# Ledger of designs, part 4: VHH binders against a5wdp0

Target 1, 213 residues: a5wdp0
Amino acid sequence: MNKHNKSADALSLYLVTDSALCADKGLIETVLAAIDGGVTLVQLRDKHASDEALYTTACELKEAIAGRVPLVINDKVQIAHKAKLDGAHIGQGDLSVKQARNILGHDAWLGLSINTLAQLQQTHHHHLDLLDYVGLGPVFATATKQDHAEPIGLEGLSTLSKASVLPTVAIGGINHANARQVYQTGCHGIAVVSAICAADDPKQAAELLIAQR
Key: E = the ipSAE of ESMFold2; O = the ipSAE of OpenDDE; V2 = 0.75 times the mean of E and O plus 0.25 times the DockQ between their complexes.

## First folded at step 1 (VHH)

Design u6 (framework vhh_7ubx_2)
Fold by ESMFold2-Fast, scan of step 1:
Structure u6 (fold): chain B 213 residues (1-213), chain A 123 residues (1-123)
Amino acid sequence: as target 1 above (213 residues)
Amino acid sequence: QVQLVESGGGLVQPGGSLRLSCAASGFTFSNYAMTWVRQAPGKGPEWIATINSGGSTMRDDSTKGRFTISRDNAKNTLYLQMTSLKPEDTALYYCAKDQYWELPSGYTHSDYRGPGTQVTVSS
């Protein structure tokens, strides 16, 4: 049962998990500290986990978060459905937006990664009624992504954010040094990975990031 | 049970203004995009504007200079402010839950729409 309002405010500080970066402090512990610091939405992402392990982690995170913020999953919409998560975030690929919405139902969060104006225009023409937000990026080059798309930069982000009818969240290489500039482009929120997952104090890291809004 | 009830229509002279309202119940209004659509006699439905849960809007180019869509989530109400009304604006106006328009692919999506409110522009 999804109790969260689908508001652009939920995108304000979006945490994408990385199990390796959270290993020392623990994934659940890191996520809960980040929520205490102001994180407004969590995306479970683990490229190396089996579907069975990812399902178990999703159930554990859902229980620990206890409805305080929405919990979505990266790409694995079937796991979102089975674990009764708040939704999913999908990239450009084999699973269509229509298929994802059909699996998740009408009440779940559904986000889509956008890298170009052409992809945003396709989304407006074909999928506007199926999506709750779009993720724009990567804004900056990131060392943690081996197969990265070309960075869009602050100017590209500003262009896409202003063109989007859907709420926007910026992602890719965002940290404490650049968060203010990213918020100033007109996006509704920022999505971070290492800025929180690799921080010595995830709660303080979240507090410092949201303060830049 | 989802219910949508439009109001605010009526007879108005060319150049006049009207504000339409849509009262929503039976679902969490703030979680859904909301749309205004109109249908003139003998014509198919024409999309006017959509406002999503976050307040972002998309408007039809032919009316966007004269019509404004807005919402009040505290009152579960959707609005359409109409100015500089023309005889061509005469139609049944209805609100719809979710986004409703005919995409280039022929895809439309709207779970529910209200019974509509009649707007007649005549002198």
Scores: ipSAE 0.000, ipTM 0.084, lowest interface PAE 21.4, mean pLDDT 82

Design u7 (framework vhh_7ubx_2; at its last look DockQ between E and O 0.25; V2 from the best seeds 0.00; counts 0 for: pae O 12.0 > 2, unsure alone 62.2 < 65)
Fold by OpenDDE, look of step 2:
Structure u7 (fold): chain B 213 residues (1-213), chain A 123 residues (1-123)
Amino acid sequence: as target 1 above (213 residues)
Amino acid sequence: QVQLVESGGGLVQPGGSLRLSCAASGFTFSRYWMTWVRQAPGKGPEWIATITSGGSTMRDDSTKGRFTISRDNAKNTLYLQMTSLKPEDTALYYCAAEDSLYGYVFEDSYDSRGPGTQVTVSS
């Protein structure tokens, strides 16, 4: 079913979309350029769109990506299933991991956001067999979400990455200035938003990020 | 309590059609995701289709294009229209109600499942 290998390398350069930041160049155009630049996984994220609009976008984006890299959706697991995406990423307090897995099936990607060691330990005890990866963060302070947890910093990221049994992707405030340091923590990949979405040249932006790995 | 009763099954020739019905009671029908599942002898349960308030989805194989899921909330009834039936479609067909699960068969995850209606396709 899922044609993509769910290895840690697939997390190397993780693009999280932002519709507002991508509006000038176009979401699809930005994503495709970023993939050309070395993006290895794409997460469709839009907290302001209706489910109907998000579904439409998901379908269009899936068609455009044409299986080059995995496409997952943030939170909206039902849309992932209906649009036949490669998976979903859920946060703490969202749909339960078990429910998400049941909706997606065993072949789909399922990621979980983690901010603390306690959360990671809880995940290992209860959901290890249901998840494919964990997002660790935010690493740095961000302006993207007002309800962000306290940044874990590079030290925190290193601790969590080493403690994690699952593949890890770092997220939160990651850009060209700090990507190398993030990679050096042992995290398998970095998730970026503005660094690519707001770039004048998304392809080059992606190239410069992945080169720091 | 949730009750589901399937009907409409029977013996048909290859190429024939059947319309299955599932009468639901004991819960707010429109709130639930309704699913058709089938189980052939010696095989595990196989998901066919699910319909929610937002739309429907069905398995991406030979059944797609031949089967159609629909619902009538006013009648608390779920339907499965089957066309161009094949011997491989022979199975016990179940109706299931789900609250938060979608598109896959997990027997312990359904809120309720009926006793099923037998569909036999044979020349």
Scores: ipSAE 0.000, ipTM 0.260, lowest interface PAE 12.0, mean pLDDT 88
Fold by ESMFold2, look of step 2:
Parts: C-alpha cells; sequence; structure tokens
Structure u7 (fold): chain B 213 residues (1-213), chain A 123 residues (1-123)
C-alpha cells in the first residue's frame, strides 16, 4: 500500500536540474520541455541556492509541472515536505534514511545514492522498507568532479543493478552517446543533468534519450 | 534546557482573529527556523507555517492569506496572526524549532514542543 502507486517506470528518464546550465532558457521552461519529450521524474537540485530561494523555486516548479511527473528534491527533505513535493533523494551522510522517511511520510518517494556493494548491502540490511529506489553511480567521470570518488563504470553498474532488490536509476556522466549502454545493464532508468539542461532543445534531447531504452 | 511556551489561544467566532505567541528559551533562537503546527481532535499533527532565520516564510496552502507567521529575535518570540478563522481551524497549536534538513531539531534531546495553546472556533 505504501508503494502501490510508485512504479519503477517513473525512473525511466530522470532529470536532475542544474539552474546554471538552464539559465539561458530558464529552469521552468527547460523542465516543461523535457517532460514533453519524455522525462518521467524531475529532481530539483541547486547547490548554490539558499534554502529560502530553493523553497520558492520548488513551489514554482511544482505548480508548473502540475502533477504530470513526480517532483523530488536533492537533500533538502524539509523543503520537500513544506512545498508538498513528491519526495526527496539523499546521499550517504548524517541524515538517516529513517529521519528522512519520518519527515516525508509513508507515501513520498525516497531514494538513496549508492556507490559500492558494501553500501548496497548495508541498505538492504537496514533501510530496505524505507526506500523506493537507489541511485547507482557515478557511472562515468564528469568534468566538474574533483573528489576522490571513482566512477563505477558499466561493469560496476551492472554488478550493482543485479545485486539490488530495489529499483535502480543510473547516475553520473550519462548522455546521448552512452545512454543505450547504460540501459543495457538492466537498471530501471537513467538520470541526466547536462544532456538535457545544457541542450539547445531540451524536448528533443529527452526524446532522443528515452528512445534508447 | 530548551523551552517553548505557547499562549494567546481561546474561543472565537467564525471570521474572527487571534494572535498566538511562542516564547522560546534555552537555545539561540535567531539561528533556527521556527514552525507552527496544529493538531485537531482525532487527527495527526498538521504543519501550518515556517519562518526561516532570515525572515522568509513558508506556508501551507490551506491557511495562505489568512495566517501570518512572524518572529521577534530580540524577544525570542514567534507569532502566528490568524484571521478569517473557520471551524476547521479548531485545534491545539504549538511551535517547534527546526532545520531545513533534519526536521524538528530538538525532538530527540529535548521536549521540542511546548504544551500548546487551544484555539476553538465555534458558533
Amino acid sequence: as target 1 above (213 residues)
Amino acid sequence: QVQLVESGGGLVQPGGSLRLSCAASGFTFSRYWMTWVRQAPGKGPEWIATITSGGSTMRDDSTKGRFTISRDNAKNTLYLQMTSLKPEDTALYYCAAEDSLYGYVFEDSYDSRGPGTQVTVSS
């Protein structure tokens, strides 16, 4: 009952926003065009916005999307609750999965980032009933990353996807050149940022990506 | 010793107005987001509004335009101005301190909720 209306098909083409990459066309215009092109879920992410600005953007984006696809937020679980978004996606950190679920309630989407088999195993043992999906990655290196985190690659993605009992979405460095290979690993969907946010035509970019499934 | 004490409730007629106060002590009030929550008989807790440390507000749609949250950091006091009150607003109203990621910050270590103040809208 908790998950009866949260289908893994919503992960098929998962847009993660970047306000700077959308600046020329506008964030809302980019997201709406991408949904028209086949995006099935949107995550609001803006590392530079204040919490107050992010709340305002979340409310505006929710109104514009008008329930056509789920809208979740990166990390800021209380903002998801207050803006009545459809859920949140969190990383490995000090906010526990249990705390996030308590804030969001039973029906909201909650996803967790997974980089390693050890993290996936810990998730299965401790958090399985509290999550709707896992994000697996980073699959490929990205130009903006300076951390020590290593890409897991297609082989790592395939291993994690086969081991996961939760629905999976692949994250990190995914674009039109590699999306088919990513889908072929058996994950339920792909998450993209620049492939849509920086595209001249976000609708067309989304169409070309989902067609590779 | 975190303390939150609500006051200002009472019996009012539909269409009336009421101002609630929440006196805070035992923490640095100005650094926290402050929230009003209500609980009607037979229902779970319902979020009403939050005001950030910087003064920006977030409000639930059901009370937008009728309820105004504000704060006075010099007096460590949170307020809720309620207008156009309806019978559906009848509830116990209480305040809480919170952060944007972790919910009610003092829930685990302290009583992060006061005893509340009753608002009854009847006629």
Scores: ipSAE 0.011, ipTM 0.453, lowest interface PAE 9.1, mean pLDDT 86
Fold by ESMFold2-Fast, scan of step 1:
Parts: structure tokens; C-alpha cells; sequence
Structure u7 (fold): chain B 213 residues (1-213), chain A 123 residues (1-123)
């Protein structure tokens, strides 16, 4: 547990969940195996779940993790608050960083997705004291976000990581084949989805990823 | 303009029951999550329960056996049924409408929030 003494080391291997990819092995089982393998932070993400189902899953996952690593949620800051999670990660959009911090309180983790240098500069000017880290990406192309931000690539990631005053975690298309190159850009950590959630052995997948650091 | 008016509080003996009401106007009540929050003297606000637009409930574990949140969309009214009341339940009780992403929708119209309803549990 690192809620009140937030360390950039918690970003080293960041797992973002995908309920469909975890369906066969079970979400909780996958997450616990991944933590055993070296995952340092978990983000619950399920864009298709109802808020009620997401709240239930958040409570179950929090209980199972039992404070071993921080548990945050994608976007749903009120669910983070009500389920007493460790925090939230929010995207570029209408959700205010100030509103999110107000709901979560000062001790909770709060992360923000950054896709461009202009967004990073905006964050530096307005949100430095409100955020604990920024997520940089997508690093590589992803089919699930075809109509969204262009991939920033390794050069873009290196540029943003060096420019960031906040701790950075790289996100988007990261797997065993490219993790070492991503770590070499100077980011504090990597965030993965399918590399662990779709793996036959999530614990081994996590071990292989963190070994690239 | 959002208006939320709480009522139903009062003095009650330990072990007693009260039903609080929150009358809503100025927005489409049935589309919003509704929440009860209380604040005791010397304490910060404490979340009690939320009911979704669909009627599902989320409750604080310490009160879920004694307090029940419900809604009547035809009457634009939120309820909190309180049983087995204890001196520790003494507080001002407030209702709030909320968005599941951003929190309380009355944040932009804070002046429309009601004064709450006082519950005092005393022998």
C-alpha cells in the first residue's frame, strides 16, 4: 500500500484490466497472479460494465488485492470514492482534474492521460499540484482506439518523458517484444493490458515484463 | 434551477425510526443518481448511500443493516428509512444529485442545495 507516500516506483509495471480478456481465467485470479509476478499498480477498466457492476467489481478486487498494490479506476471518480479505492486515472475530456481531486481528496492517486506536448504543457501550468503522474500514449498503434490520438512512438515518448515534471507511465500497444525499448526512453513505468490479461500465464507475463526494466 | 429540500428529521429516542425525504425540482430527477450525506458536529461529511437512476443501491457498510435508500420517480422524491437509531446518528442529513463520473451536479448551483434536515437521537 502506497496511498499516503506515493512513489514513482508504483508505476514500474502498471496493469490496466480488460474483463473480456480475463473472462476465461477470471479477473481477480488474473490480477492476483500478475501482482505475484511483479505488477506494482492496477487500474480497473471496463467501458461496457454498468456503474453498479463496476462498483461491485471494484469492491471485490479491492478486497482480493488487500493493499498489496494501489488499485485505481478508469474515469469513474465517484466509484473510486465510494468503494474506497486508492484513486483514479482520467482522460482528456470534460472531466475536470480539479473536480476529480476534490472528490478523491489529497491522499488518493490521480493520473491523467497525455497525448501531446501541448497537453503536457497545459498540465504543467494548471495541474501540477493536483496530479500524481501522467500516462503517455498511445506509444504504439492500437485497434481499440483507431479514431483517437495518433501513436506517439518511441521518439515521442522519449520527448514527453524528458519534458515531464510529473512521473510518467507509458501506455499503448506495449508487450514483451517492445517493453525494453519503452523502458529505455526514461519513463518511470509501463502500462499493459493484453500482454498480461490475454497471457496464458499472467504471473510469468508480469515477470518477463518487469525484467525488461 | 436545481432545488433539493430535505425534511423528516427531528428528535427521536435511541432505537427509534425516522424516514427522511428529499423533494427535488428543476431537473429530470429520474435520470440522476441520488445520494444521502450527513455531517455531525466536529466531523466532516459522511456518505451514507446512493441510489442509481435504475434503482440499484450503494451503501456504506456501517449503516447498510439499519438505513435503506429508496426513490419515487413519479413524486421526484428521495427517501432514507432509518431504523435502530443511535446517538452516533445525530447529524444534519443532506441529499444530493450526482453524475457517476463527476460527482454532485449541484456543484454548479451550490446555492440551490437545501439546509439539510436535523436528526437528533437522545433519550
Amino acid sequence: as target 1 above (213 residues)
Amino acid sequence: QVQLVESGGGLVQPGGSLRLSCAASGFTFSRYWMTWVRQAPGKGPEWIATITSGGSTMRDDSTKGRFTISRDNAKNTLYLQMTSLKPEDTALYYCAAEDSLYGYVFEDSYDSRGPGTQVTVSS
Scores: ipSAE 0.013, ipTM 0.460, lowest interface PAE 7.0, mean pLDDT 86
ESMFold2 (binder alone), look of step 2: mean pLDDT 75; pTM 0.754

Design v1 (framework vhh_vobarilizumab_d1; at its last look DockQ between E and O 0.01; V2 from the best seeds 0.00; counts 0 for: pae E 13.5 > 2, placed apart)
Fold by OpenDDE, look of step 2:
Structure v1 (fold): chain B 213 residues (1-213), chain A 122 residues (1-122)
Amino acid sequence: as target 1 above (213 residues)
Amino acid sequence: EVQLVESGGGLVQPGGSLRLSCAASGFTFSSYAMAWYRQAPGKGRELVAGITSGGSTSYADSVKGRFTISRDNAKNTLYLQMNSLRPEDTAVYYCAAETGYDWEYGLSYDYWGQGTLVTVSS
């Protein structure tokens, strides 16, 4: 039922929403402006909202986007199914890939977060036929926390991207200053949050990012 | 119930100083990383400064050398000392409490205050 082409180009400019960052302009308004600017895929993410609120937002956002680009949701696979979204993105600690695929069906987008080469190898071995893309990151530091692993960096991203059989989208700390370098690693797309959500002009922000590809 | 209440905002001239406070309640303050965000009219909310539970600090480039984030765990209070204020610092400033770390996106803040307005104008 998915009308969108699951090509790597669909990952070119991946917007991950943040309701807090979009508070003034509005989530829907920001997303639409970003799509006008060249966003090719939208991921609804709000880990603080109730499932009910998230479902409502998902429906509203889906209607507003009106099929222009794929709309996926972060980890809430059941909401994706109920709201008839284009798919979902899950992390390593979320639903199993198999469970997620069973809920979504064969046509839906399913992405998986990858942080290490070992995870990528395991994914290739067990889930290659169930996934549409992998998110690689975080590429850059997004916060100061001493007890967490270091970002993979551009070199790590290059290694993972080259090793990946699936289309890749880089995520974590990506902005206008480093987008070109990220694209140059061979990664098919970049996922951004604040670079667009916190921008004074989300459309222009998106235009400037995709131009670096 | 978790509460974050900002105070200390107001009108100041360029070059002036303000000290913001955030009174926290309803959770174990000392166990949480905290942050200040700000939102100017027509712009998105942006990170200004962060401080871990252990006291490590980080700052946006635009405020480095001018702003200082600190915390008093005994008082359950977060502070932002703002010096050498500029008109572009005009915004509503929000206090946030971190509840976890997202591997993809970094620190995740679940709790927010209502904000306090800072206006820098001659």
Scores: ipSAE 0.019, ipTM 0.346, lowest interface PAE 5.3, mean pLDDT 90
Fold by ESMFold2-Fast, scan of step 1:
Structure v1 (fold): chain B 213 residues (1-213), chain A 122 residues (1-122)
Amino acid sequence: as target 1 above (213 residues)
Amino acid sequence: EVQLVESGGGLVQPGGSLRLSCAASGFTFSSYAMAWYRQAPGKGRELVAGITSGGSTSYADSVKGRFTISRDNAKNTLYLQMNSLRPEDTAVYYCAAETGYDWEYGLSYDYWGQGTLVTVSS
């Protein structure tokens, strides 16, 4: 995607992968079906994989996607560079934004997770010219009792989206039942995991989600 | 990949004790929070006890003071010591590895074992 404009429309339906949730249907098969259904960007995420296994999966997934949508990787910017992926998404406390941009080069996608207004303001002050978008979340609570960050909620998402000068993608607990409300906050897109990866029909799941935009 | 195998269930008299074990493989056990859940006949699955990677424990009110959860990171094993067992403790007990809350994505999922049956009766 380095020869084309980076459009905020690429954030419209953002799939974050989970290999365990895709195991029955196959990761590559799930991703391709989701793209057929309207997914606009894919993030390869597998926190349990070795770097070697993740590199192999990245190369296979890139070949299968064949440039139809951007493919980025979670955190592992060196793998993004080595596998010639379209970019990376990093979190707070990972490689510095400047170091990530230096590794990826000028044309690659680079996203950053934001949970608070203070983090967003820090990003505006120091990194505005280095990032292509920010991920805002988690929007909704999970069923677990080990929450380490307060969910920002729809009001928090609306506040952060309006304050952001970068394109925004809402992340966290988003599914077909709440996607419309999330899109209505003014974010550019939604990022989903289980809503597609755990779906019986990933193509139909993607179609139903993007229809809420 | 990820596997959890429970053992130690069986038949025990009211007031008796059992120790359940869960052998974990396919992931970095020491980095995960672990839990025991149970499902009684005709009821839903409920949390019994949890232990964080750092060793902090939590218990359902119904088992506090009677059950003790512990872990051995060197052996990749989770334990549940059950004392003063009651007929209402009869259930299939499941080991779970919790990803915890992924603060970035607001998502978690649990890896589950097949379960081990505990029957408390005379």
Scores: ipSAE 0.020, ipTM 0.363, lowest interface PAE 4.6, mean pLDDT 85
Fold by ESMFold2, look of step 2:
Structure v1 (fold): chain B 213 residues (1-213), chain A 122 residues (1-122)
Amino acid sequence: as target 1 above (213 residues)
Amino acid sequence: EVQLVESGGGLVQPGGSLRLSCAASGFTFSSYAMAWYRQAPGKGRELVAGITSGGSTSYADSVKGRFTISRDNAKNTLYLQMNSLRPEDTAVYYCAAETGYDWEYGLSYDYWGQGTLVTVSS
């Protein structure tokens, strides 16, 4: 675990993985190329994998990244603990922020998805000391999003980004065509899935995205 | 086989104290985060307190300042010290070892105890 990597700059270009989209090139090869291109944080996400397979992948990915950027896991906080990942990201499900922090320990990254101003205000009031960042979205509709929340758009993102006391990363439908506008809302970074995972050249895709910052 | 066995429940007066224990076996206790949950009649289970493998603690707002979670890794035992007990603390208390979460659908634990009843009444 690398405590100094908890700066907001680590959110600049945030890769969320999808193993099916990476299948042609391979997950590890895609992630390493993306890091070479400017990805600053990686979230392992695979809703189709068993916990056993996901744990194995987490360990392999951690070894391959070798501490170059933080590696967090979506939702599976115990896997982050078992694999000694850098942290986790959780959503507005029944898992409490307090439970997740309890499992992860004091030093790990913990992020929370936020869709509404009310959720952000509740987070500020109750959970500030427990979280390192918030994910804001979905900004645009995406094929990989499992939730059916209304997209918040650039205006909604700008409102939430400017209201947040915690560092912010925007997620949902972000790609080369819209990344600059997303950065202009005042969020600290952008999260992408298919813009890198499905790209023919993940390194170049990452370069083109971070250049819009 | 994994077992979590709670003990120390009972009847206690409001304002009293009680200490719960959870004896763990069949797994590497020191490697798991542990928690206490409670369930009052007709209600769902709620988190009371948690403790990481590294010893960091957390508490539900309703019990902060009154309850203390602790662990003894050498004895494979989890504890809950409950002070200043109130009638609303009446519940079955469960020990849990935390191995995974599904934030979209709620918490999942691989291991749970059978529970120990705590009754706080005048």
Scores: ipSAE 0.000, ipTM 0.097, lowest interface PAE 13.5, mean pLDDT 84
ESMFold2 (binder alone), look of step 2: mean pLDDT 81; pTM 0.808

Design v2 (framework vhh_vobarilizumab_d1; at its last look DockQ between E and O 0.06; V2 from the best seeds 0.00; counts 0 for: pae E 6.5 > 2, placed apart)
Fold by ESMFold2-Fast, scan of step 1:
Structure v2 (fold): chain B 213 residues (1-213), chain A 122 residues (1-122)
Amino acid sequence: as target 1 above (213 residues)
Amino acid sequence: EVQLVESGGGLVQPGGSLRLSCAASGFTFSDYAMAWYRQAPGKGRELVAGIYSGGSTSYADSVKGRFTISRDNAKNTLYLQMNSLRPEDTAVYYCTAVDYDEYLGRVYEDYWGQGTLVTVSS
């Protein structure tokens, strides 16, 4: 496992894409402007795209980014391998960390979403040598009863981030109003969606967010 | 067209059991978190049990140990096994499908069924 060329600084401003939020400006245009503004890592995420459409978008984004920042994909590790992306981010789902690492190889980025201390402890016990970082969240979530995840909050984020041996990126409801407080918890970075994808000026949005670090 | 159709409700004696089903169509069932909510007469709607796409579950304290939520992704069906039923379990039970977006910190998309009545009385 080669981690010496991977810096936790790559997590500083982590953009997760949403195709619907980028529709007016274009996905590729939004991503490139965000990188110009200081985004340090991009995760391609499109919940409703077919695997074929997602593969096509992955190849187009990889070409456009041209190695300026790492490009990973949400959950679809086979697409990451096929499109020769920099890696993947996976959740607490059906695909195991070991299976994902086997598909991606030792040099690819691999991240895992963590919601609880118990999940973090399991990760430390079984997966330390397989993961490059953990995503902690959701930090802030909607108050609707339809949500099936408890928000961890700033205190929960601080506790998990301090307990983590792996680099941490905070995920969930992060925007311009709360980014500074999130960075102040001691996490290595923040992951944002609408704060950049829905912004009138994605480059300026990225500049303002990274300035809070 | 997205549809959620609940079935299995009815009248049952205290201490009895019922199994609710929710047949889903018009969306990719395996991508959605699913939940059962209930609404008793004159009260607000409350979460009874939830199940994520990956299979992890949560329960309201009032039903833990008595109710079991499960899903069959091959059949696009959600289930609620209700044991040791009490008069206070009387409510209309609703099936819901939720595409929760952890990065946005909000529900991305949700759908609701029409409900099925469960009455627990002697």
Scores: ipSAE 0.101, ipTM 0.508, lowest interface PAE 3.2, mean pLDDT 87
Fold by OpenDDE, look of step 2:
Structure v2 (fold): chain B 213 residues (1-213), chain A 122 residues (1-122)
Amino acid sequence: as target 1 above (213 residues)
Amino acid sequence: EVQLVESGGGLVQPGGSLRLSCAASGFTFSDYAMAWYRQAPGKGRELVAGIYSGGSTSYADSVKGRFTISRDNAKNTLYLQMNSLRPEDTAVYYCTAVDYDEYLGRVYEDYWGQGTLVTVSS
């Protein structure tokens, strides 16, 4: 198996897949094009897919990526293990960090979503040695329900990024118009969804994003 | 209470057409992305088509050019026009409303209907 360096640079351009957005061009094709454009890490996400379908997709995507960049899966830690993916990313309400680490093993990537300083502090106290990176966000507001997490903004992102002992990837409403500002906060990378998945040219989209770093 | 009720499924011959409807209630329909998924016997659930709040659409390659997803926000209804149906389109079709947060690449809220069976057979 191809091993990846768990450096902060691996988070530079983080692609989170969206099955609906990628359906038109094809998920695999979109991801590969994006990698050609400079994506440094891929997170497979499909909340609506059955576990069986997700597993199949994971295997196919893994094969297609062929070790070029790390492939992690959102939430489904067991699938990551079974499909021998590079790791997983979990949220606050998902499987516990400890449980996820136990399933994945010590070599796998494990990321955690963080929205508040309190969460970050808690993570530092309890899970510092179990995580490889944290996703910070959402950075920018989008059309979502009001009961969702408040966006942290660039200032919040800067604060969290500076406070973080772990490598950081910014997540939330990030696109070509604001990527530079996000990079300037000191965050190690940016995670994007629609900016690449919905692009007519995913490769070019990725190139334009990473160029802002 | 959130409800999604699919209708319009049935038996159709290859080459035929069906129009599925999904009546939504209990939430602000216009704020949600909507999608059709399907599950064939022995297979996993797969995305068929999606339509976002802004009106953008996406389709699986297998249905592109044959299926059309649309929504009527005034009626809180999602549609799937299925033309040139094939036996491989046989499945239970599910309507879903999703509050997708691209912030974290996560779904904060999703709702599903009970599904409607589409059978394409000669």
Scores: ipSAE 0.019, ipTM 0.341, lowest interface PAE 5.1, mean pLDDT 90
Fold by ESMFold2, look of step 2:
Structure v2 (fold): chain B 213 residues (1-213), chain A 122 residues (1-122)
Amino acid sequence: as target 1 above (213 residues)
Amino acid sequence: EVQLVESGGGLVQPGGSLRLSCAASGFTFSDYAMAWYRQAPGKGRELVAGIYSGGSTSYADSVKGRFTISRDNAKNTLYLQMNSLRPEDTAVYYCTAVDYDEYLGRVYEDYWGQGTLVTVSS
């Protein structure tokens, strides 16, 4: 597959997997149907799986996708390397951007989660050439405890998206009810989980989401 | 089995400093939001400081500028640097871990340590 074609268009509809939400239809079936419906990039995410199970799933998913869209993994950069995935997405508390790029190589996708303007500015000053995109969020959250930082909201998303020199994907609580508003902030794409993973018809769910762009 | 073990509490004079540590095991530390709560004698628990997996922090107004929360994901350890301590900071301090899923926008569950006593007195 041609690893040199990294375009912001790949962020248009970004599926993040959740194995529990896919259990009724199956992870592979859900992802393939979602790709048929317009998903442009898949992130394998299973926060509860062992590394061994996650590696096995990564290999199976890579084979099933067969290069139709990029496949990246959440956080587990070494698994991306071992399974020869298309890349990884990391957070602020993970491996440094430099370490992740060294493991993945020049051609792989590498994205970074950004929650604040200060983090975005730091990224621009120190990591700009090492990243392919940034994930901005969480945009929406329904927390039951007051001890969490508030989500950035649509206004925060718009501010960060306009300030970013890297391509942007919005993350956190995005679904059919709010996707159009999220796209209108100027981000390059949206990341969804339950809107596709829990849908009765993942292909149709993806079609309806991308149509809001 | 999830474990959160606090350490670093003790007796200090007003104006002094302490650094609390919380060693975590039994879960993927980097995926969790972490927080410090405290409970003074005869009072309810209150949030002192929190830190998301992405590094964003929050603080109670009573400790802003004096306390700093941080985490070391490589060591599975949460810290609270407590400076300019006051008698009203006397409390049992609890480490907590919250399974917050930023992609789904929900809290799954939380875990609590046994606490470490901080006493600020002459």
Scores: ipSAE 0.019, ipTM 0.435, lowest interface PAE 6.5, mean pLDDT 86
ESMFold2 (binder alone), look of step 2: mean pLDDT 83; pTM 0.824

